# VH-VL binders against Translation machinery-associated protein 16 homolog, part 20

Target 1, 180 residues: Translation machinery-associated protein 16 homolog, of Drosophila melanogaster (Fruit fly) (q9vxy4)
Amino acid sequence: MTNLRKELEKCKHPNSRKTKALGKKARRQNNKHKVRLGHAIKSNITGEKLSWFLGQIDEGRTEPLRPQELEDLIELYFTRFDEELEQINLKQSIGKHRANQHAARKDVITMTLEKERNEFRTGGLELMNLCDPLKLKMLRDWDGSALSVQHLKLDLVSYNMLQRLKEQSKKKETSEQMET
Key: E = the ipSAE of ESMFold2; O = the ipSAE of OpenDDE; V2 = 0.75 times the mean of E and O plus 0.25 times the DockQ between their complexes.

## First folded at step 12 (VH-VL; framework fv_ersodetug)

Design z4 (from y6 with light chain N35Y; at its last look DockQ between E and O 0.48; V2 from the best seeds 0.60)
Fold by OpenDDE, look of step 12:
Structure z4 (fold): chain C 180 residues (1-180), chain A 118 residues (1-118), chain B 112 residues (1-112)
Amino acid sequence: as target 1 above (180 residues)
Amino acid sequence: EVQLVETGGGVVQPGRSLRLSCAASGFTFSSYGMHWVRQAPGKGLEWYAVISYDGSNKYYARSVKGRFTISRDNSKNTLYLQMNSLRAEDTAVYYCAKDYDSEGMDVWGQGTTVTVSS
Amino acid sequence: DVVMTQSPLSLSVTLGQPASISCRSSQSLVYSEGYTYLNWFQQRPGQSPRRLLYKVSNRDSGVPDRFSGSGSGTDFTLKISRVEADDVGVYYCMQGTHYPYTFGQGTKLEIK
């Protein structure tokens, strides 16, 4: 990036073919950088999310989560900021004159939670389906690095998906009881 | 001059109740949160309660939650601490302190002594 | 709860010499907007606590410039450039970032 800027600075005529070409190249590089940065940010966010879920699972657990367990875990995930929000609200409420001191953070948290809840209710939250024993194992084997997140096969876990899984589980239990 | 004066301390038996008062002067009492902090004999400072400027929000330390109640009367410029089910470990000097925009306690009272003994 | 750890717990200083007190928090005291709500209090013998510093390094009115505060994140320091006889007492750090507010154990400053 440093070389292209220097080369552009050496260009005397902004409309020269060379200058235009260099400008285009610089834009492409910047865009690539932005894309890479975006991917990195996304990977970090995803990594943090997966780390949170991993942290909620017992280290010795080898059995996949039941659909209800995963649902409960996701609901718990949506409460992960409750303490922080409580603190923000408390601090904002203590004095008469500083009601907006932490409004930005509160807004970010609120927006994030709304987005996540909406995703879960609609298309699905990007997560590993931990009702799949292979996915659970994959998550457990994960090194916790944002860089390795790309190697994890993520699923869209939705409320409806979990409800379907619950129904399937009930059907299996009923069939097994009938065979015994 | 901003001044806080605690009253209501005394000697009480375990299980009894006591009510402390803190009279505020020299500032707009109704605009600031208020805290209670205690100090056991020869020990450090312990924060245990805060109340918002309007009394709408309260927060307690775990050690006193359910036993102590912080309240205020802005018309009287007075902060209160109702202490129930007192224990020996509650023996301390109790300070009221003025909050300053959540930046900490900028003014402290002289304290009132509470002794819980059988 | 955030644990505040002061060191040393006792300090004996010769008049006119500098003093330094450390305070560590069990977690970062940086709040979302970048503010750090660390306070230092002085309690002279037989007196009520007095706030010296707020937000790590800001002096309250009437506090001598001999008192200074520094630090970030989890590590904080109170410095007294030239200790005077009136500086005898117990010094407390307090975090006000997270409820419940918590104090350090206190550092007793004595004159040699």
Scores: ipSAE 0.692, ipTM 0.897, lowest interface PAE 0.6, mean pLDDT 93
Fold by ESMFold2, look of step 12:
Structure z4 (fold): chain C 180 residues (1-180), chain A 118 residues (1-118), chain B 112 residues (1-112)
Amino acid sequence: as target 1 above (180 residues)
Amino acid sequence: EVQLVETGGGVVQPGRSLRLSCAASGFTFSSYGMHWVRQAPGKGLEWYAVISYDGSNKYYARSVKGRFTISRDNSKNTLYLQMNSLRAEDTAVYYCAKDYDSEGMDVWGQGTTVTVSS
Amino acid sequence: DVVMTQSPLSLSVTLGQPASISCRSSQSLVYSEGYTYLNWFQQRPGQSPRRLLYKVSNRDSGVPDRFSGSGSGTDFTLKISRVEADDVGVYYCMQGTHYPYTFGQGTKLEIK
């Protein structure tokens, strides 16, 4: 595990993550993300993450996401490294001698995604709960700057939280049908 | 000592097909990826496609994806480009090039000319 | 796709004088192993391209030391310290960090 921890720490390089995040956002037609000068790696990582989620929501939408919609976005977020992984896999395949080209970076990506999936299934990912209309409004009002991201109050969004919200939606629907 | 020789160019009508070959010698062909690059008359170089050493993986520039197929026969030390549905804009000199560690094309062929005209 | 932009696109140089060609990429060419896959090619009139430099500054076999490369990130330069008659042709930068590989537009070098 110490080798994996060292690889994770060594491969925390903002250049690679910024390049991939911006490419995926551009292809998802989100141009609001702005790369801001920031020296805090956590703030930059958080800002890229929030910009990604904001970019998946139509600019005119004012209603909060349904729990299933947020779950679908989180599953989509887990695919954000697909282009980078495709590039690494292609590079590794080109010549006989290249099977380990960029292997450390590939391992860091794999570890990151495994960690994030585990967090989602347990205590939750650090996100804004976009099923909450106030949180959606706060995210829309954010200027996209890594410097201002620390003023956003994050939530822990878990699989179990979303299942509970789905059940609350079913109860409310049943009550409205009986009342109507 | 490393040599690449392209053949199969010519004049063809739009919509027709043409198959280019690239004969390799002087290196272990089956250990290296191979590329096709083209150059329209009076214009710059455009990278078009790569194939892995064993042929299992291929990547194409968007301009030709779906119409051109890169392939290889390692028993004959030969790289191929099958060009279907040719268009006037495919008129170019076509070069094959040997990959070196994905970072650049260290050896190039002499090129073969494809002219697509009605 | 990574856009590679060369300047100037045409260059006239007196024999024995230096020449400098700029290449700029739309994205950083540095990736996870610390190498920058920026290459330079020379295409003499009527010939196929030849690689001059790889990984920014490394000369290919048989390339004289009057050719040098420099730069980092997104800005790169090819320099010829003393232009000779054999240097006439078109020079291309190319990035190999990201598929698809992309070339600059080319810089035509002429002797005036």
Scores: ipSAE 0.590, ipTM 0.843, lowest interface PAE 0.9, mean pLDDT 85
ESMFold2 (binder alone), look of step 12: mean pLDDT 91; pTM 0.924

Design z5 (from x3 with light chain D33Y; at its last look DockQ between E and O 0.67; V2 from the best seeds 0.53)
Fold by ESMFold2, look of step 12:
Structure z5 (fold): chain C 180 residues (1-180), chain A 118 residues (1-118), chain B 112 residues (1-112)
Amino acid sequence: as target 1 above (180 residues)
Amino acid sequence: EVQLVETGGGVVQPGRSLRLSCAASGFTFSSYGMHWVRQAPGKGLEWYAVISYDGSNKYYARSVKGRFTISRDNSKNTLYLQMNSLRAEDTAVYYCAKDYDSEGMDVWGQGTTVTVSS
Amino acid sequence: DVVMTQSPLSLSVTLGQPASISCRSSQSLVYSYGNTYLNWFQQRPGQSPRRLLYKVSNRDSGVPDRFSGSGSGTDFTLKISRVEADDVGVYYCMQGTHYPYTFGQGTKLEIK
């Protein structure tokens, strides 16, 4: 690894080809740091989301979720801020002139939930499809670390996808019932 | 000067009721939330309840919910705590305190002593 | 409920020496908006509690600058740079970030 600060300090001619090349190298190195930090932040957020879903499944369960069970978990996930919102609403009510206390946090929560609901109803939420037994096993085997979450293969889970899976389950149930 | 004065403490038997009052002066009482905090003999502080400036919202610690009721009369600049079904564990000094901007209780009363003993 | 844990529960210091009191919370005391409602109170023998610090490090009016507060998230500290005789009493941390409000157990400060 190069000590970029030492290389820049040794440049005696400010507009030389070496100085210009070091300037570009410094900009690329700063961009790598910003990208690396951004991935760490996203991985932490994703890890918290997956940990939340894992925490809703008892540790003794071995069967994949039915489509309705996953839909119910996703709807439950949308309520995860209810206690915090009640805390904010209570705090806003205590003093006569506190109506806008924590308004920025309340707005962030509202926009986050609106985005997530829209994603679920359109192209899908970025999750593990826990109706797939391999995906459930992958999530259960995950060590819970934000560092390792980037290696999990996420799916886009949508409302329409879950409705189709419910319909497939109904057709399979009817077919198996007639054959027995 | 901002002052809070609690009254209504005394010695009572278990299962009985008491009503504490907190008289406020030196500030616009109707603009601020109010709290009740207690301290058992030789023990630490325990927060118990808050009421909004207009009395429309209240929140209680789980240990007293259903037994204690916080209320206020803004026309009399007075905060109240109705304590029902008193237990020995409710023996304490009871303080009222003024809320300010969720920054904690900036002004406290002198306290009133409640003793629940058979 | 957020559990607030103080340490030590008692301490005995020589006049003029520093004192330090730790307060830990079972949950983060910060919302994303940035306010941390961690307060410190002093209760002298036979008196009502008095607020010393609010929002971690802000001193109330009339509180000497030898009292200071620091910390973030779940770990907080009250420091007295030079203990004086009038500092005898019990010190409490309290969180007001989450309802219900909760206090630490208290730290009794005595002079040796």
Scores: ipSAE 0.400, ipTM 0.764, lowest interface PAE 1.4, mean pLDDT 84
Fold by OpenDDE, look of step 12:
Structure z5 (fold): chain C 180 residues (1-180), chain A 118 residues (1-118), chain B 112 residues (1-112)
Amino acid sequence: as target 1 above (180 residues)
Amino acid sequence: EVQLVETGGGVVQPGRSLRLSCAASGFTFSSYGMHWVRQAPGKGLEWYAVISYDGSNKYYARSVKGRFTISRDNSKNTLYLQMNSLRAEDTAVYYCAKDYDSEGMDVWGQGTTVTVSS
Amino acid sequence: DVVMTQSPLSLSVTLGQPASISCRSSQSLVYSYGNTYLNWFQQRPGQSPRRLLYKVSNRDSGVPDRFSGSGSGTDFTLKISRVEADDVGVYYCMQGTHYPYTFGQGTKLEIK
């Protein structure tokens, strides 16, 4: 990046073919950098989310989660900021004059939760389907690194998906009871 | 001058109730949150309650939750602490303290002594 | 609850010498916009606590410049550049970032 800037600074004419070419190259590099940065940020966010879920699973659990367990866990995930929000609200309420000091953080949290809840209700939250024993194992074997998140096969876990899984489980149980 | 004066301390038996008062002067009482902090004999400071400037919000330490009630009367510039079901471990000097924009307690009262003994 | 740990718990200092008290929190005290709500209090014998510093390093009115505060995140320090006779008492750090507010154990400062 440093070399291109220096080269651009040496260009006498902004409309020269060379200057335009260098500008285009610089823009491409900047865009690539932005994309990489975006990917890195996304991977970090995803990593934090997966780490949270991993932290809620008992150590040594080998059995996949039941669909209801996963649903409950996701609902619990949506409450992960409740304490922080309570603290923010409390602090904002204590004095008469500081009502807006923490408004930005509260807004970010609220927006994040709304987005996540909406995703879960619609297209699905990007998560590993922990009702799949292979996915559970993959998550457990994960080193917790944001860099390795890309190697994890994520699923879109939605409310509707979990409801379907519940129904399937009930059908299997009933069929097994009929065979016994 | 900002001043806080606690009253209502005394000797009480376990299980009894006591009400402390803190009279505030020298500032706009209704604009600031207020805290109660206690100090057991020969021990450190323990925070246990806060009330918002308008009394709409209250928060308690776990140790006193359900037994103590913080309240205020802004018309009288007075903070209160209702203490119920007192225990020996509640024996302490009780301080009221003024909040300053959630930056901590900038002014403290002289304290009032509560002794819970059989 | 955030645990505040002071060290040392007792300090004996010669008049005119510096003193330093450490305070550690069990979690970061950094709050929104980088604000850190750490307070230092002085309690002289037989007196009520007095706030010395707020937000790590800001002195309250009337507090001598001999008192200074530093630190970030979880580690904080109160320094007294030249200890005077009136500095005898117990010093407390307090975090005001998270409810419930919590104090350190206190550090007793004595003159040798």
Scores: ipSAE 0.566, ipTM 0.838, lowest interface PAE 0.8, mean pLDDT 92
ESMFold2 (binder alone), look of step 12: mean pLDDT 91; pTM 0.930

Design z6 (from w4 with light chain D33E; at its last look DockQ between E and O 0.63; V2 from the best seeds 0.60)
Fold by ESMFold2, look of step 12:
Structure z6 (fold): chain C 180 residues (1-180), chain A 118 residues (1-118), chain B 112 residues (1-112)
Amino acid sequence: as target 1 above (180 residues)
Amino acid sequence: EVQLVETGGGVVQPGRSLRLSCAASGFTFSSYGMHWVRQAPGKGLEWYAVISYDGSNKYYARSVKGRFTISRDNSKNTLYLQMNSLRAEDTAVYYCAKDYESEGMDVWGQGTTVTVSS
Amino acid sequence: DVVMTQSPLSLSVTLGQPASISCRSSQSLVYSEGNTYLNWFQQRPGQSPRRLLYKVSNRDSGVPDRFSGSGSGTDFTLKISRVEADDVGVYYCMQGTHYPYTFGQGTKLEIK
């Protein structure tokens, strides 16, 4: 594609037979590149998840999240399909014979959320622990690509882990009060 | 033949109310959702409300939410639009339309004109 | 809300010649089941709208075969292979994939 760009830049007559042939070649190469990019995007489920969490944090924030804040974000994440589910339920209700419209999509959403809630309550969701300042910085420095997401070291963030972190924060505050 | 006939249009002052009716015939009214669409003078079409076949679910465009109420009486094969707190911007021809398999509105009425003028 | 953009907004065509109207949506109209709920309507002068096409390319009953629709995703086209005098009016695209339903601005078709 890069070599083709150089050839097109050398052409001074946009409507010449050579320039038209080069334009057709460029379109064919661009289509092949888009297909490969499409497959890379389909494998980037982790990147989409991390982008969602990053998008919920104020752009200027540099401090790590408190454990309750991360728990609240995870609960918010579980509601991300609410508008779509509302649309599906409405569509299913409009006509007498539309009860199964979009049923497959509704099932996928339901199963996804059930799995994620179970993971959160057991071994943990595969996320970045945003209560760790280094992990927050790594996520903010991430360029959003599927290739670089592979190099982010993910954590297992569970409900129990967050409760333990809350207890540690309370013990630290109690110790500071006793020091006065 | 499937037919929809709107009535109840007229000239009203801003802030007043008006109720439109849409009489349906030629199909099983209680099996289909129904829509209201409007067209301001010299303007395009604007969709603004739908009601499910049994009346259990409704959805409104933001511009009319809270002021307009869509309803139906399946025993009378009639769709209604209650229009409260009317504004000059509500001046339009109002059409009712029959839903068809989530593909949109396959049969339309002839429209009734609402003019909101002080 | 999904924005539907038509072009051109006005079209003058000689009788018997083809006409083409473009419609673009601000987001994909393809949903999980593979259906694309893109509709085309015709409104003749002084009349209520009439549906021409549904799900991109399916003609409604009584619609002549010189009307055809194509497109996918976000870009759609209505074609009239040979314009007739009865084709005068305004043409609207509409998406029914997402609530609220939204229309394009309309394309006025006139005979030169």
Scores: ipSAE 0.523, ipTM 0.812, lowest interface PAE 1.1, mean pLDDT 85
Fold by OpenDDE, look of step 12:
Structure z6 (fold): chain C 180 residues (1-180), chain A 118 residues (1-118), chain B 112 residues (1-112)
Amino acid sequence: as target 1 above (180 residues)
Amino acid sequence: EVQLVETGGGVVQPGRSLRLSCAASGFTFSSYGMHWVRQAPGKGLEWYAVISYDGSNKYYARSVKGRFTISRDNSKNTLYLQMNSLRAEDTAVYYCAKDYESEGMDVWGQGTTVTVSS
Amino acid sequence: DVVMTQSPLSLSVTLGQPASISCRSSQSLVYSEGNTYLNWFQQRPGQSPRRLLYKVSNRDSGVPDRFSGSGSGTDFTLKISRVEADDVGVYYCMQGTHYPYTFGQGTKLEIK
């Protein structure tokens, strides 16, 4: 990989065609690197989220979640920082003069939760639809690595989606009862 | 000089109540959180309660939650511990300790002894 | 709750020799802002506890320089460079990062 930095340092004239070309190439490489880094960060975040959900499912469970179970699980997911927030609040409250030391972390948590809740209420939270037995199996078979997250087919799970699934389930139960 | 003096210890029967006091001097009491720590005879230290500088927040160890109540009167520079439903395992020297900006307990009292026995 | 584990639980040291006490936490004591709230306390026989160190390595006022603290994350050490007769007592580590605060079991320091 030609060390573009070294080549740029050898360029005597900043406005030379060569210097401009090298600068453009360097910028492209940096942008590609940033994109890759961004992707990696996203994959890590997604991986952590999926790992959390996987950790809440019994190891022996083979049956898909009911829509209500998934909803409850998502609601539980939104409480995952409650203990940390409690700790932050407690620590901030103990002394008169330390009130702002932990404000940054609290803000990040609060913003994250707000975003996630909003996604769930609107377009959907990026998650696997665990009401699908295939998706549940895929999640269970997942090795937990951030690198393999890209091979997982994620869904947008929204509150409205789950409500529709609940309604469909009720209709099926009613139809089955009428046939018996 | 910063000083904490615990009082109110004694011998009580199981199921009884006792109230401990901790008198603070030498610092602005109303600016600091306060802790209670106990030490059973021949045992280590056990943290079990904290109260914020203004008394608005309290936190308890699981072992004493629901039985003990930490409180303070800033006008009197005094910390309190109301102990209800005392058990034999509550037998200990009880220390009050001053918090320092959540960095730990920088000043301790001399302790007061509580003995719970039938 | 965070479990604090001290080792050794008893230490017999010759006067003038160094002493070292280890403290391990069951989880990281690094708080979100980057501080580590580990304290060391000394309790002499018949006395109340006295804080020696805060935030791993900071000495309280009046604490001799022969006392030092080190460590990070989950592993911490109290060192006494030259043990003196008045160092006899029980030493406790305490984590103040997570409520409830928790102490180690204590290490009894004796002079040989």
Scores: ipSAE 0.657, ipTM 0.880, lowest interface PAE 0.7, mean pLDDT 93
ESMFold2 (binder alone), look of step 12: mean pLDDT 91; pTM 0.928

## First folded at step 13 (VH-VL; framework fv_ersodetug)

Design a1 (from z1 with light chain E33S; at its last look DockQ between E and O 0.72; V2 from the best seeds 0.60)
Fold by ESMFold2, look of step 13:
Structure a1 (fold): chain C 180 residues (1-180), chain A 118 residues (1-118), chain B 112 residues (1-112)
Amino acid sequence: as target 1 above (180 residues)
Amino acid sequence: EVQLVETGGGVVQPGRSLRLSCAASGFTFSSYGMHWVRQAPGKGLEWYAVISYDGSNKYYARSVKGRFTISRDNSKNTLYLQMNSLRAEDTAVYYCAKDYDSYGMDVWGQGTTVTVSS
Amino acid sequence: DVVMTQSPLSLSVTLGQPASISCRSSQSLVYSSGNTYLNWFQQRPGQSPRRLLYKVSNRDSGVPDRFSGSGSGTDFTLKISRVEADDVGVYYCMQGTHYPYTFGQGTKLEIK
């Protein structure tokens, strides 16, 4: 088997055209590996998040979520660490000299939630817009695998977007009342 | 040197109350959390409650929540368990135990027997 | 509640021979900061429980080195390299990672 690093060691002249070409090839291969690893990690995190949202929706439901329902699910998602935080707070309180036990994990949770709330209030959280019937169907048809999640087209779901969709839902409701 | 001694057990009828005490010595009682654990006749160990070193936080197993109250008096180096609305299923030996930095219960008392029967 | 399952529930061992007790939890006992709050207790006949090991493998003072603990996540083992007469009793594993704390069913160790 050919080792790229070993080929570079065979070069006799630093800065020669061949040495620079091999060095460029080695850098490209290393960058490709880093990019692939980053995609796998992001897909796993995204897959777990989408599975959480899917788990909150009745299995027989075919209609899209109302904008308020999606907002309520997002607020519920922000509470997903409440039980863990209660356990951490209790353990920190038991002994006199253990007030900062698990402080690092508590800080990570706090920072994660603050970041997510800020994203929701600004440019949006990276989610599927479950108010869209096609997106809901895509999520229900998804096999749950971390790799296949890469083919799901995500949206940026923000507080402001949901407020606009609430106004659009009022317009749709008015139009549907005219049909009746 | 570290010792825990439980008292207050006895025979009572269902629906009655008992208060257990646990006297502590040989360590700085006010620096450590305390636990109550029970063992029904011929059965294993079952954890029931914990109280923080200053008494500000408490946690109970679901089976006793609302009926049992854990408390402490740091000036007397004493842990308490108030048991109300006792049931036959509460029959057990009750142990108090010292918390070891949330890593478990390193020192146990000798136990006191509570028997609930009509 | 985290269910702790011990195996075997009863163990007959010839003096001087090894003994091994398994303890399995229904969920991971590794919690914040990597701590694993698994303890082992010994209850000799007619006595209160005594802690043998904490955090999986740390022996309490006065516990002989023939007692050892191992495992991670959900699967843990207590080993006694050479059983002695004083080892007769019931052994419990306990998890302290999640409230409420929970014990295994106990393993009774007897000498053949």
Scores: ipSAE 0.456, ipTM 0.795, lowest interface PAE 1.4, mean pLDDT 85
Fold by OpenDDE, look of step 13:
Structure a1 (fold): chain C 180 residues (1-180), chain A 118 residues (1-118), chain B 112 residues (1-112)
Amino acid sequence: as target 1 above (180 residues)
Amino acid sequence: EVQLVETGGGVVQPGRSLRLSCAASGFTFSSYGMHWVRQAPGKGLEWYAVISYDGSNKYYARSVKGRFTISRDNSKNTLYLQMNSLRAEDTAVYYCAKDYDSYGMDVWGQGTTVTVSS
Amino acid sequence: DVVMTQSPLSLSVTLGQPASISCRSSQSLVYSSGNTYLNWFQQRPGQSPRRLLYKVSNRDSGVPDRFSGSGSGTDFTLKISRVEADDVGVYYCMQGTHYPYTFGQGTKLEIK
């Protein structure tokens, strides 16, 4: 990829048509790069999340999660930073002169958790519905790569969604008991 | 000069209690966290407790949690360790140490010896 | 808990020769701030521990320049450029990044 920066440096006149064209091209490339970077970051975050959930599922498990199990797992997911936060808080509390050094990380964690909790309570957390046997299988078959996350069909898993699934499950159980 | 002087060590029977003290001088005691570290005879160093500068936060190693209590009196520039239900494995030299930047220790006392024997 | 592993556990050195002690942590000691809170302590026979180095390579006041520290992440080294008679004792690495704080097993330095 011709280093547009190097070409721009060779331009003698900043206001030349050529220089302007190169500048525009450079900006476009930079913007594309930023967009790509953004997508990559998002894919990484999603991949990490999915990896976390996968790590919580027994390797031998073939049956989909019950809605309650998925809910419990999501709640556990929201506690994944608890130890780190405890450490940060402890360290910040030891001396009188609070080292602001940990404030940034704590803030990021807190913001992330708030966002995720809010998503779960409202529109849904971007996740695979692990109550679907096909989705569970897809997750298990996933290679763990952030690059392949795009091939996974993600769902919006919300608290309300899980509650509906619980209700449906109860109805099925009741109907089956009546038929026996 | 920063100085820490531990006292209260002695010989005790298993199941008994002992209280250690650490007198601090040469620095603003109330501004720093304090630690307890022990060393069993012929063994290495073991960290087991920290207390915040104001005493509001405490953290313990698993090995002593529930049996030992760290505390401090800033008005007396003194750190304390209440040891209950003492065991033979608690036999050690006990050091108090000054916290440094919340990520270490810089100054240690001379230690006080605790022997738990029947 | 973070496990700190020192090597060797015993070192016999001729006076004037260099010494090196390794310390490995079971997990990264890099804190979110980018700082690495590894400490080295010296304990001479019959004495209390003395801190030699903090944050991997920073010497405490009064510590001779013959003592140096290096390393990153999980692997750390204490070096003594020229061992002197007063260097006899046990050396400990300690991580201060994660609670509980943990020490290495100690390395006993002896003079040949």
Scores: ipSAE 0.673, ipTM 0.898, lowest interface PAE 0.7, mean pLDDT 93
ESMFold2 (binder alone), look of step 13: mean pLDDT 91; pTM 0.934

